VH-VL binders against Endoplasmic reticulum disulfide reductase DNAJC10 (DNAJC10). Designs and how they scored, part 13

Target 1, 103 residues: Endoplasmic reticulum disulfide reductase DNAJC10 (DNAJC10), of Homo sapiens (Human) (q8ixb1r130to232)
Amino acid sequence: EIITLERREFDAAVNSGELWFVNFYSPGCSHCHDLAPTWRDFAKEVDGLLRIGAVNCGDDRMLCRMKGVNSYPSLFIFRSGMAPVKYHGDRSKESLVSFAMQH
Short names: E, the ipSAE of ESMFold2; O, the ipSAE of OpenDDE; V2, 0.75 times the mean of E and O plus 0.25 times the DockQ between their complexes.

## First folded at step 6 (VH-VL; framework fv_mogamulizumab)

Design t4 (from t1 with heavy chain V104I D108E; at its last look DockQ between E and O 0.06; V2 from the best seeds 0.00; counts 0 for: pae E 13.0 > 2, placed apart)
Fold by ESMFold2, look of step 6:
Structure t4 (fold): chain C 103 residues (1-103), chain A 123 residues (1-123), chain B 112 residues (1-112)
Amino acid sequence: as target 1 above (103 residues)
Amino acid sequence: EVQLVESGGDLVQPGRSLRLSCAASGFTFSSYAMSWVRQAPGKGLEWVALISGSGGSTYYADSVKGRFTISRDNAKNSLYLQMNSLRVEDTALYYCAKEGYDYIWGSEYFDYWGQGTLVTVSS
Amino acid sequence: DVLMTQSPLSLPVTPGEPASISCRSSQSLLHSTGYNYLEWYLQKPGQSPQLLIYLGSNRASGVPDRFSGSGSGTDFTLKISRVEAEDVGVYYCMQALETPYTFGQGTKVEIK
């Protein structure tokens, strides 16, 4: 399940004590478009292992600016009490799964 | 005006290969995912493959995985389907379809379709 | 894979009257954003498919407002409020939540 995180709930969710992998995206972004089917498949594969989130920066520009997101898509792992870890790998399902399992 | 024109359909024997092409015009080709969708004679629609706008990600139906390869050349505004190890059940009219774009999670629908190119696999 | 089941498979209609087509999925198509990744297509005789509805209820560009989509989760309905002669053809639902994308079997709509 992919959970859309709005500004009102973002900090509570990522500080809940669960591991979150979050996709910061923008409508009309071609690389975000390229990722979308893969992200959906990835989320199904890892359901129950970690929480999968998404932030629509076109709808909530303030949240993305506050988090320092300046390119799309940007993929991050969040854990309570830890600095967010940005994903820098390719956008294949296999690489996303490998990265998630490393953490 | 968006146009999609498929070509390359033919009558071939099982086990042979065929390459389909789709010429695209009237939109920024590299910005949109593209799919192939097929329809066996007298039957319903079956999605075959999808390629992302950049070409970085590809997806396939189970029935064609390992035999078909979707690709694109964004400089030529062209989509391709390489079909290897063809089987009688691959006989179909093959459509090129453009993904439409919504502003949530990328594109989720096929808003423009070509007229199709017929592939017949028969011995 | 997500199985899509349409009913009826054949639908004789009288022009001017309403028509309704059902589509059921083997898994929920409701995304956490509140959108259902369910589409409806019409294939008129001898033509390519054309998009009617996306995300469960959004009409595609140029589609008359007599077409409406409704439903959520696993149960979806396409309604034609007043059938026209040009509405004949085969209607397909398709799920776009996850690859492989899958179509229903089709519902053939004919004027009786």
Scores: ipSAE 0.007, ipTM 0.574, lowest interface PAE 13.0, mean pLDDT 84
Fold by OpenDDE, look of step 6:
Structure t4 (fold): chain C 103 residues (1-103), chain A 123 residues (1-123), chain B 112 residues (1-112)
Amino acid sequence: as target 1 above (103 residues)
Amino acid sequence: EVQLVESGGDLVQPGRSLRLSCAASGFTFSSYAMSWVRQAPGKGLEWVALISGSGGSTYYADSVKGRFTISRDNAKNSLYLQMNSLRVEDTALYYCAKEGYDYIWGSEYFDYWGQGTLVTVSS
Amino acid sequence: DVLMTQSPLSLPVTPGEPASISCRSSQSLLHSTGYNYLEWYLQKPGQSPQLLIYLGSNRASGVPDRFSGSGSGTDFTLKISRVEAEDVGVYYCMQALETPYTFGQGTKVEIK
């Protein structure tokens, strides 16, 4: 399941103790649209292993800016007590799974 | 070609209400945030309100909070501004503005503007 | 709110000469990402505003290269290397770092 995160709940969610992989996207971003199906499939595959999130930066641009997101899509791993880790790899399901399992 | 056409401007008395509309075309309307920006006669520009592409988030200038409501109908490619409790200082040309998007920098800017619709509030 | 202050408010220019407009913000517009969320707009007489510069120094599509934006933090400058008659109008800076978006007072550029 992909959880849409808003500003008011974001910090509480990513600091809950669970591992989060979050997709920061914008509705006007073509590459975000390209990633969407892959992200959905990825979320299904890792269901129960970690939390999958999505932030609509079009709806919550200030949240995205506060988190240092300056391009879309931006993919980050969040774990309580640790600095976020940005994903720079291929936007394939296999690569996403591999990265997620390393954290 | 992107087109923004405002309408609804009128002459009204203080305390009255007015609803502005903006008809958009030439782009995927729901993918972009939209803003209203106004300009009093002979004065500068003032941002009024913003609404996200989905309509889930809205933002307002302090000068209009509690009185104005920005909304949109993505099925109709339309942006609206409901103006209640109008004041003389609300007199202005109201522009509909499309917020552009930069993929690389994630920047938002007003890349297209309508011609504006004039709202006059006078006793 | 972020206060934007432009100077000068009136700028008469001879065609072919350069022009420079200053914009100062009450707080830094430099984001942690390294980008300044400062935009410049031009409103020609009888027309709607049009975007010139975004993120402090990036020219919008179709904007001539005689226009350039510079600066960082709280001090920004719009320069026109050679003013043309079509450049007449009111120039506005706007911060887009946070809502409410706020504009400068505007600088009226006229031909002498």
Scores: ipSAE 0.019, ipTM 0.705, lowest interface PAE 5.5, mean pLDDT 91
ESMFold2 (binder alone), look of step 6: mean pLDDT 92; pTM 0.944

Design t5 (from t2 with heavy chain L50M S107Y; at its last look DockQ between E and O 0.07; V2 from the best seeds 0.00; counts 0 for: pae O 9.8 > 2, placed apart)
Fold by ESMFold2, look of step 6:
Structure t5 (fold): chain C 103 residues (1-103), chain A 123 residues (1-123), chain B 112 residues (1-112)
Amino acid sequence: as target 1 above (103 residues)
Amino acid sequence: EVQLVESGGDLVQPGRSLRLSCAASGFTFSSYAMSWVRQAPGKGLEWVAMISGSGGSTYYADSVKGRFTISRDNAKNSLYLQMNSLRVEDTALYYCAKEGYDYEWGYDYFDYWGQGTLVTVSS
Amino acid sequence: DVLMTQSPLSLPVTPGEPASISCRSSQSLLHSTGYNYLEWYLQKPGQSPQLLIYLGSNRASGVPDRFSGSGSGTDFTLKISRVEAEDVGVYYCMQALETPYTFGQGTKVEIK
């Protein structure tokens, strides 16, 4: 349900024409660990409505730098032909679902 | 509490091989990229190689590509540098360096360095 | 690879006076986030290097405010507003934008 994206496939995935919501995280980040259960539950709730991705910035630091990720976790919506939209809300499942439905 | 201790430096002849080790403690080793940085006697710093936290990505300076291999064993909290086909130009103090980053800002830098282990390549 | 060029390579200083070190990169270090991926390190005599400045202008924790970084793109400057005896050592700039990471040649700062 949650697709781990690496540098080689990232651009092709987010430019595929599908809507992507991507979690940029670091394995050493406590806020990222706190989000993980909620992110998984969110992914189950929106299954089939949009694609859910994750990028491990501990392994793909250069990918995260190139995409302008400057803090963890960072949550972005990608849609082909539009600027990425950063999520600034609280980390509840309900708020994530509301944000995803607006886009 | 973060400690990095290098070992394995030696005096060897050109063409020989050495393996350097770096023992890490005081942090979650597998979460951080690690680098080797060297300094020839009386000279400046040269970044040599980097390996990602999982070990999935490696990067090398042009001067060592094809001869040096960086690796890690996350179960042993250890970083390695296998140095083959050594040249006189590889003579240096080799530092193990931890890449850190501000988790809230996502920028990484070399926040902790070991004491270095000396490699001398001479006939 | 990104070439980093420092000047001067040797900088004798008088305590209490300002000092300035230049670093130039062969290509822009300005990232799309608006940050410059340029770091400054100090290696005091007999010690391992220590971080002074990251992202071009941010002081690392514990670094005195007499140290400041400035510049953008390809031209960067480290300034010491009033040099102290403990500031002697070799200063290196490094680009952290892309691998291979590369250092400048170093600037040796010593009391004249």
Scores: ipSAE 0.012, ipTM 0.642, lowest interface PAE 8.1, mean pLDDT 85
Fold by OpenDDE, look of step 6:
Structure t5 (fold): chain C 103 residues (1-103), chain A 123 residues (1-123), chain B 112 residues (1-112)
Amino acid sequence: as target 1 above (103 residues)
Amino acid sequence: EVQLVESGGDLVQPGRSLRLSCAASGFTFSSYAMSWVRQAPGKGLEWVAMISGSGGSTYYADSVKGRFTISRDNAKNSLYLQMNSLRVEDTALYYCAKEGYDYEWGYDYFDYWGQGTLVTVSS
Amino acid sequence: DVLMTQSPLSLPVTPGEPASISCRSSQSLLHSTGYNYLEWYLQKPGQSPQLLIYLGSNRASGVPDRFSGSGSGTDFTLKISRVEAEDVGVYYCMQALETPYTFGQGTKVEIK
């Protein structure tokens, strides 16, 4: 499942010890809308393997700024004790899965 | 200061190939999608192609699909347009455009344009 | 493809007078999120296009408040409350709801 992460719970979630792949999006972002179906399918495929998150930067603008989000959508891998890793690959399900499995 | 400088425009015969370049500066290049938009002499604007910040996604107008390839080298802050099988109707001033966004809306728009490079296809 | 139709195509205006440009889309540009994916650009003589309005009614940075965008769905309007000499050029509407992005024909605004 895709878990919507809000500002108050974000840090606790990504520092829980689990691997998180988080989609930072905004409601008016056309490319975010394009990614949405792929992200859902991706989340289903990797269910149980890692945590899939989503942050609505329209609602949590400050959170997105703090996390260095400067474009939408932005996809980051979070693991406790490690610096976030931004995803720069193809926004296909296959590529997302491959990337996730490498971390 | 954001700057976009196109180059590579030339006079070529139909069927030939040409590669356009756009040198970007003044912003984090890899964070923004980029587009090519062209304008035939004395005509309106026509969107040609777009590439995502990472380069993982590309989009094309039907008029250029299969002939044009948009690409980027984020290490060089450069955008490219490989144009093959050029046609007379491809004659235009080609702009590279930065797709900025409003942080409140997360909406993409062309906030900066280059001065354009002229491509002339003539027999 | 979404067809964008502007009117008029030529608009002579007296300085200080208001101007209005219409843009119609062949399909609704209203996204399910409630935003209209419609932009307005101005291309001044001898210059590159510049963004005026995005999401139908939001002024881009640096755009004077005499410019305003309105409308929803398939009908949009760009208004200039009082035209100045520097406003001369060709105005384009563009839909960004879906690729391919498509522009209107352009409206040439000139001073009488």
Scores: ipSAE 0.007, ipTM 0.654, lowest interface PAE 9.8, mean pLDDT 91
ESMFold2 (binder alone), look of step 6: mean pLDDT 92; pTM 0.940

Design t6 (from t2 with heavy chain G53S Y101E W105F; at its last look DockQ between E and O 0.73; V2 from the best seeds 0.00; counts 0 for: pae E 7.0 > 2)
Fold by OpenDDE, look of step 6:
Structure t6 (fold): chain C 103 residues (1-103), chain A 123 residues (1-123), chain B 112 residues (1-112)
Amino acid sequence: as target 1 above (103 residues)
Amino acid sequence: EVQLVESGGDLVQPGRSLRLSCAASGFTFSSYAMSWVRQAPGKGLEWVALISSSGGSTYYADSVKGRFTISRDNAKNSLYLQMNSLRVEDTALYYCAKEGEDYEFGSDYFDYWGQGTLVTVSS
Amino acid sequence: DVLMTQSPLSLPVTPGEPASISCRSSQSLLHSTGYNYLEWYLQKPGQSPQLLIYLGSNRASGVPDRFSGSGSGTDFTLKISRVEAEDVGVYYCMQALETPYTFGQGTKVEIK
């Protein structure tokens, strides 16, 4: 359900033609820990509708920096041929679903 | 209180191998990336290697690439540096450094340093 | 690799007077998000380095407010508003934008 993306596979994944909603997180981020359960529930709810990803910025700091991530958690929508869209809404499952369905 | 204690430094001849250890305590070791930074006697600081929190990613300075291996054992709260094919220019005090993480910023910095362990490579 | 150049390399100062150290990078350390990945460290005599500034201008925890970091892109400055005896040591800038992380040569601050 939630696909852990690493640097070597990230670009290929988000340019595959599918819609991706990716959580960029860090292990030391308390708010990331708070979001984790919600993200899992969200991923389950939208399973099959879009691809849900996660990037451990602690493991792949350069990937996160290349993608413009400088705070955690950072949530982005990726679609092939389009600029990424950062999510700034409430970190509730309902809001995440609503946002995802708009794209 | 965060503590980093390096060990393993020794006097060795060129071409030999040495393994440094760093014992970490006072923080969730597995949540933070760790680095080795060295300082030759009377010289400046030089970043050596970095390992991600899980150990899944490693980065090296060109000067040590192919010779040094950074690793960690999160169960033992330990960081290691395997140094092979040592050269005279590898002589330095080797610091274990914790990479801090700011919640607001995705930046890494060395917020805690050990006292260092001395490696001397001499013929 | 990003080359970091500090100036001066030696800085004698009188207690109570201000001090300024320059750090120049061979390429911009300004990230697309607007933050500069530049850090300042102090190594006091006989001690391990300690963090002073991160992201160009953020003072680390416990660092006195007489220390300040400024600059953007390729030019950065560390300022000490009023130098104290305890500020003696070698100051290093370091870029953390990309690996390999690279340090400046260091600036030795001494009391006149």
Scores: ipSAE 0.112, ipTM 0.764, lowest interface PAE 2.6, mean pLDDT 93
Fold by ESMFold2, look of step 6:
Order: C-alpha cells, then structure tokens, then sequence
Structure t6 (fold): chain C 103 residues (1-103), chain A 123 residues (1-123), chain B 112 residues (1-112)
C-alpha cells in the first residue's frame, strides 16, 4: 500500500522506527508518470516488509524543499536516526527491491 | 492547445461580492497548481492567490487574505476566486495562470496566462 | 514579504543594441539546492504576461537565446544581447521562493 505523506505527518511516519521508501514526485512530471506503475507493483511486492510512501511536491513544495529534493522523481529511504539515503539506480522493480533489501 | 478563459468580472460597489471563474482546457488540469494574478489599470502585476493541484493547499497575498477564497473543481476543469468585501483598490484585470512543468524541483513559474477579466469597484 | 526592486523603470533602446535590467531582492533567493527562485516575465503591449526565465537563468520554451538571466542571491540581471522590435513591453521580475510571491515594479522597454 502506498501511503501519501503530507507535511504534518511526514516526520512522525519516517521517525516511527519502520523503514520507509518514499517517492517524491510532481504530477506534471513525465518521468514521474512513467515510474508510477512500477512503484505500485514494487509496493505490492514489499508489502509488510517496509513502508512505501509518496509525497506530491506539486501540493507541498515546502516539504520537498526542506527535505533537499531537487529533481523528480526522487526516491529516498528513511530510517529513524539516520540520514536519508537517495536511490540512484535504474527505476525497475527488481532494482528497487534489491536496494530496499540492503536497507 | 492550452487555453485559460476567465469570466465573472463586473462593475460593483465597495463591500459587494463577485465570483471569478477560469475555464481550463488543453492540459491535465488536476496535475497543476493554479494562481490568480491581478493588474490594476496602468499598474504592475500583483500575485493574488495560489491553489495546489489537489486543492489541499491555498496561499494568499496579505492584501486579500480573509476576503478572497481560491478554489478549484478538477472534475469541471475550473478555477474560482470568491471575492468578498470588495474595495476600490481591488479594481484590476484578473488573470488565471498555470504552473509550469520541469523535471527538476518545481517552482511556481507561470507558463500560461488567460486574457483576464476586469473587476471594477466603484461607487 | 520579499521586496523586489527593479531598475531602471524605463529603458529606451535602439534596435540592435544590448539592454540590461536589474532586479534586487530584500532577501536571498538562493535555495540550498543551488537554485535561485527568481523569474522574468514580459508583458507586450496589449497582451498577457509571458514567461522568459525561471530559476534565475533557465529560458522558457520558445524564448530566443538573445535573452539571458544571471545573478544569484539578491542581485539578478536580465540581458537582451541585441534588442529587436518585438522585445518592447514591460519586463517584471518575480520571486517564487516563498509566498506571498512578489513582483518588481516593472521596466518599460521602448524603441527610441
């Protein structure tokens, strides 16, 4: 399940102790639209193992600016007490799963 | 072809209300933030209000806060501005403006503008 | 609010010559990502505004390369390397870093 994170709930969610993989996107971005089906399939495959989030930067530009997002889509892993880790791999489901498994 | 068509401008007395509409076509309206920008006759541009793509966030200039309400109906591809307690200084041509797209972190740049609808507030 | 100050407010120009417009903000527009949230718009006579430059230096689609934006922080410049007749109108800078978004006063560019 993909949980849409808004600024009021973002910090509580990513500091909950669970591992979060978050897609920062813009609704006008073609690369974001291309990723969407893969992101949904990825979320189904890892359900129960880690939390999958999405942030609409078109709606909450300040949240995205504050988190250092400078392009779309941007994919980050969040763990409580650790710096966020940006995903730099290709946007295939297999690569996303591999990255998530390594934490 | 992106098209923004404003309507609802009129001549009204101070203290009255007006509702402006902007009909959008030629793009996926629900994917973009929208703004109202106004221009008093012979004067410069003033940003008035912004609404996020879903309608979840709204922002206003101090000069209109508490009197104007921006809203949208994504099913009708329409943007609105409810203008209450109108003052003479609200007299302006009101533009509807669309947020642009960029693959980089987005900014609120306005890549398409309507032709404007004139609001005149006079006794 | 971020105050935006343009100079000059009127700029008569000869076709073929360069033109330069200054915009100064009361606060830095440079974000930690390295982008400056500064835009330039042109309003030709009788027309709606049109975007020229966003994020300080990026040309909007269809804008000729004779237009360039430069500067960072609080000082920004729009340059037209060789002014053409169709470049007449009022040029506005706008900050888009934080609401309320604010415009400069405008610079009227005219053929002399």
Amino acid sequence: as target 1 above (103 residues)
Amino acid sequence: EVQLVESGGDLVQPGRSLRLSCAASGFTFSSYAMSWVRQAPGKGLEWVALISSSGGSTYYADSVKGRFTISRDNAKNSLYLQMNSLRVEDTALYYCAKEGEDYEFGSDYFDYWGQGTLVTVSS
Amino acid sequence: DVLMTQSPLSLPVTPGEPASISCRSSQSLLHSTGYNYLEWYLQKPGQSPQLLIYLGSNRASGVPDRFSGSGSGTDFTLKISRVEAEDVGVYYCMQALETPYTFGQGTKVEIK
Scores: ipSAE 0.022, ipTM 0.690, lowest interface PAE 7.0, mean pLDDT 87
ESMFold2 (binder alone), look of step 6: mean pLDDT 92; pTM 0.949

## First folded at step 7 (VH-VL; framework fv_mogamulizumab)

Design v1 (from g4c with heavy chain V104E, light chain Q98E T99Y; at its last look DockQ between E and O 0.47; V2 from the best seeds 0.00; counts 0 for: pae E 6.9 > 2)
Fold by OpenDDE, look of step 7:
Structure v1 (fold): chain C 103 residues (1-103), chain A 123 residues (1-123), chain B 112 residues (1-112)
Amino acid sequence: as target 1 above (103 residues)
Amino acid sequence: EVQLVESGGDLVQPGRSLRLSCAASGFTFSSYYMSWVRQAPGKGLEWVATISGSGGSTYYADSVKGRFTISRDNAKNSLYLQMNSLRVEDTALYYCAKEGYDYEWGSDAFDIWGQGTLVTVSS
Amino acid sequence: DVLMTQSPLSLPVTPGEPASISCRSSQSLLHSTGYNYLEWYLQKPGQSPQLLIYLGSNRASGVPDRFSGSGSGTDFTLKISRVEAEDVGVYYCMQALEYPYTFGQGTKVEIK
């Protein structure tokens, strides 16, 4: 369901041809904790429609930095051959689903 | 209260080994990168090594590569620095430092420092 | 390695007057996101270093607003609007953009 992505597999995953929606988070981040249940529910709702990923920036800070992440949580859409799209909307399941379905 | 307490500093001869420890408290230890920074007597600060939260990634200054090993035991909230083949130029006060996160802006500065433990390498 | 150069290395200041310390990096510390990975630390006499500024211009928790960090790219400045006796110590800039982390030489601030 939610795939934890590490540095070694990240690029291969997001360039696989599937649509990815990735949550870049950090342990201890209050906002990340707030989002976590919503993200899980969101992932369940869109299961099979796109790939849902998570990156622990507290464990792989350089990966997150390389991907231009410097705030947590950061949510990005990845599609092969396209520039990542950062999500700036409300962190509600409905808004996340709406955004995901637009891509 | 967040604090770091170093220990293990000693006077040793060149070529000897020494293991430093840092006891962390007051925060979720495994969630943060930890570092060692040293300061030779009367000199400036020098970064020594950094380890990721899980311990899966380590980084070293060229001056200590191959000789020093940074490690951690998250179950014990402890950071370590194994120092082998010590040299006179390794003489310094060794600080344990927490790389704190600003979760809004992603900063990872050394927001908490220990009191340091003195390592003296002398023949 | 990124070379960090501070100036001056010694800075005598009269209490109540402003102070300014420069830090220059051999390469840009500006990240693609627009943030500079430049930090300032203060080591007061007989104490451990303490964080003053992170990401170039953000004050750490508990740091008085008389301290400010500015600059971008390769040139940075730490300013103290009104120096107090408790501000005496050695100030270090450090780049945290890439490993190895590198510090400036330090600037010793003293009261005249």
Scores: ipSAE 0.388, ipTM 0.854, lowest interface PAE 1.8, mean pLDDT 93
Fold by ESMFold2, look of step 7:
Structure v1 (fold): chain C 103 residues (1-103), chain A 123 residues (1-123), chain B 112 residues (1-112)
Amino acid sequence: as target 1 above (103 residues)
Amino acid sequence: EVQLVESGGDLVQPGRSLRLSCAASGFTFSSYYMSWVRQAPGKGLEWVATISGSGGSTYYADSVKGRFTISRDNAKNSLYLQMNSLRVEDTALYYCAKEGYDYEWGSDAFDIWGQGTLVTVSS
Amino acid sequence: DVLMTQSPLSLPVTPGEPASISCRSSQSLLHSTGYNYLEWYLQKPGQSPQLLIYLGSNRASGVPDRFSGSGSGTDFTLKISRVEAEDVGVYYCMQALEYPYTFGQGTKVEIK
């Protein structure tokens, strides 16, 4: 399940004690549209292992800026008490799973 | 080619309402945050309100919260400011302003401004 | 709210000479991405504002290279290396780090 996170709920969710992998995207971004099927498949594969989120930066620019997003899409791991970790790998499902399993 | 044209400024009495419009052309309107910025006669610039590209998020200066409503119609490439319960202090030239291109996320300045439309609130 | 303070408020200049305008913010404008959310605008007499500098130091499209922005955190400077007659008007700094966006009071640049 891909959970859309808005600024009201974002900090509570990512500080819940669960591991979150979040896709920061823009509706008008071609690269974001290209990622979407892979992100959905990834979310199904890791269901129950970690939480999968999405943030619409076209409507929540300040949240995205606060989290260091400067391009689309930006993929981050959040864990309570730790700095967010940006994903820099290719956007294949296999690479996403590998990165997520590193915890 | 990028152009913003404001309209709807008028002379009105305190307590009345007025609706400003801004017609946009030359860019993909729905992709950009849009703002209203005002300038009282002989004074500096004051940010009034901002709306996200889809219209899903709105932000207001404290001086106008509850009285002004920013909105947009992306099908008509138009930005609006509904101004209710107008006060003498709202007298200003109102500018429509476009934030930078969304694809270039790091640019959030007002890169294009309209000519402004004058609102005068006076007895 | 982030208070923006400009100095000087009036700056008479001689064409061909350099000019500097200072802008100070009550809070740091340096974001964790490394960008300073500080912009400079020029409003020429009878005209709408125009963007000169964004993110502290980047010139907007079509802005002459005699304009430069510098500074970080709370202290920013706009410099004009060789002032021209067309540079007269009111210069504003603005922070865009957080809402409400706030402007400095303006610096009126005029020919002596």
Scores: ipSAE 0.024, ipTM 0.695, lowest interface PAE 6.9, mean pLDDT 86
ESMFold2 (binder alone), look of step 7: mean pLDDT 92; pTM 0.950

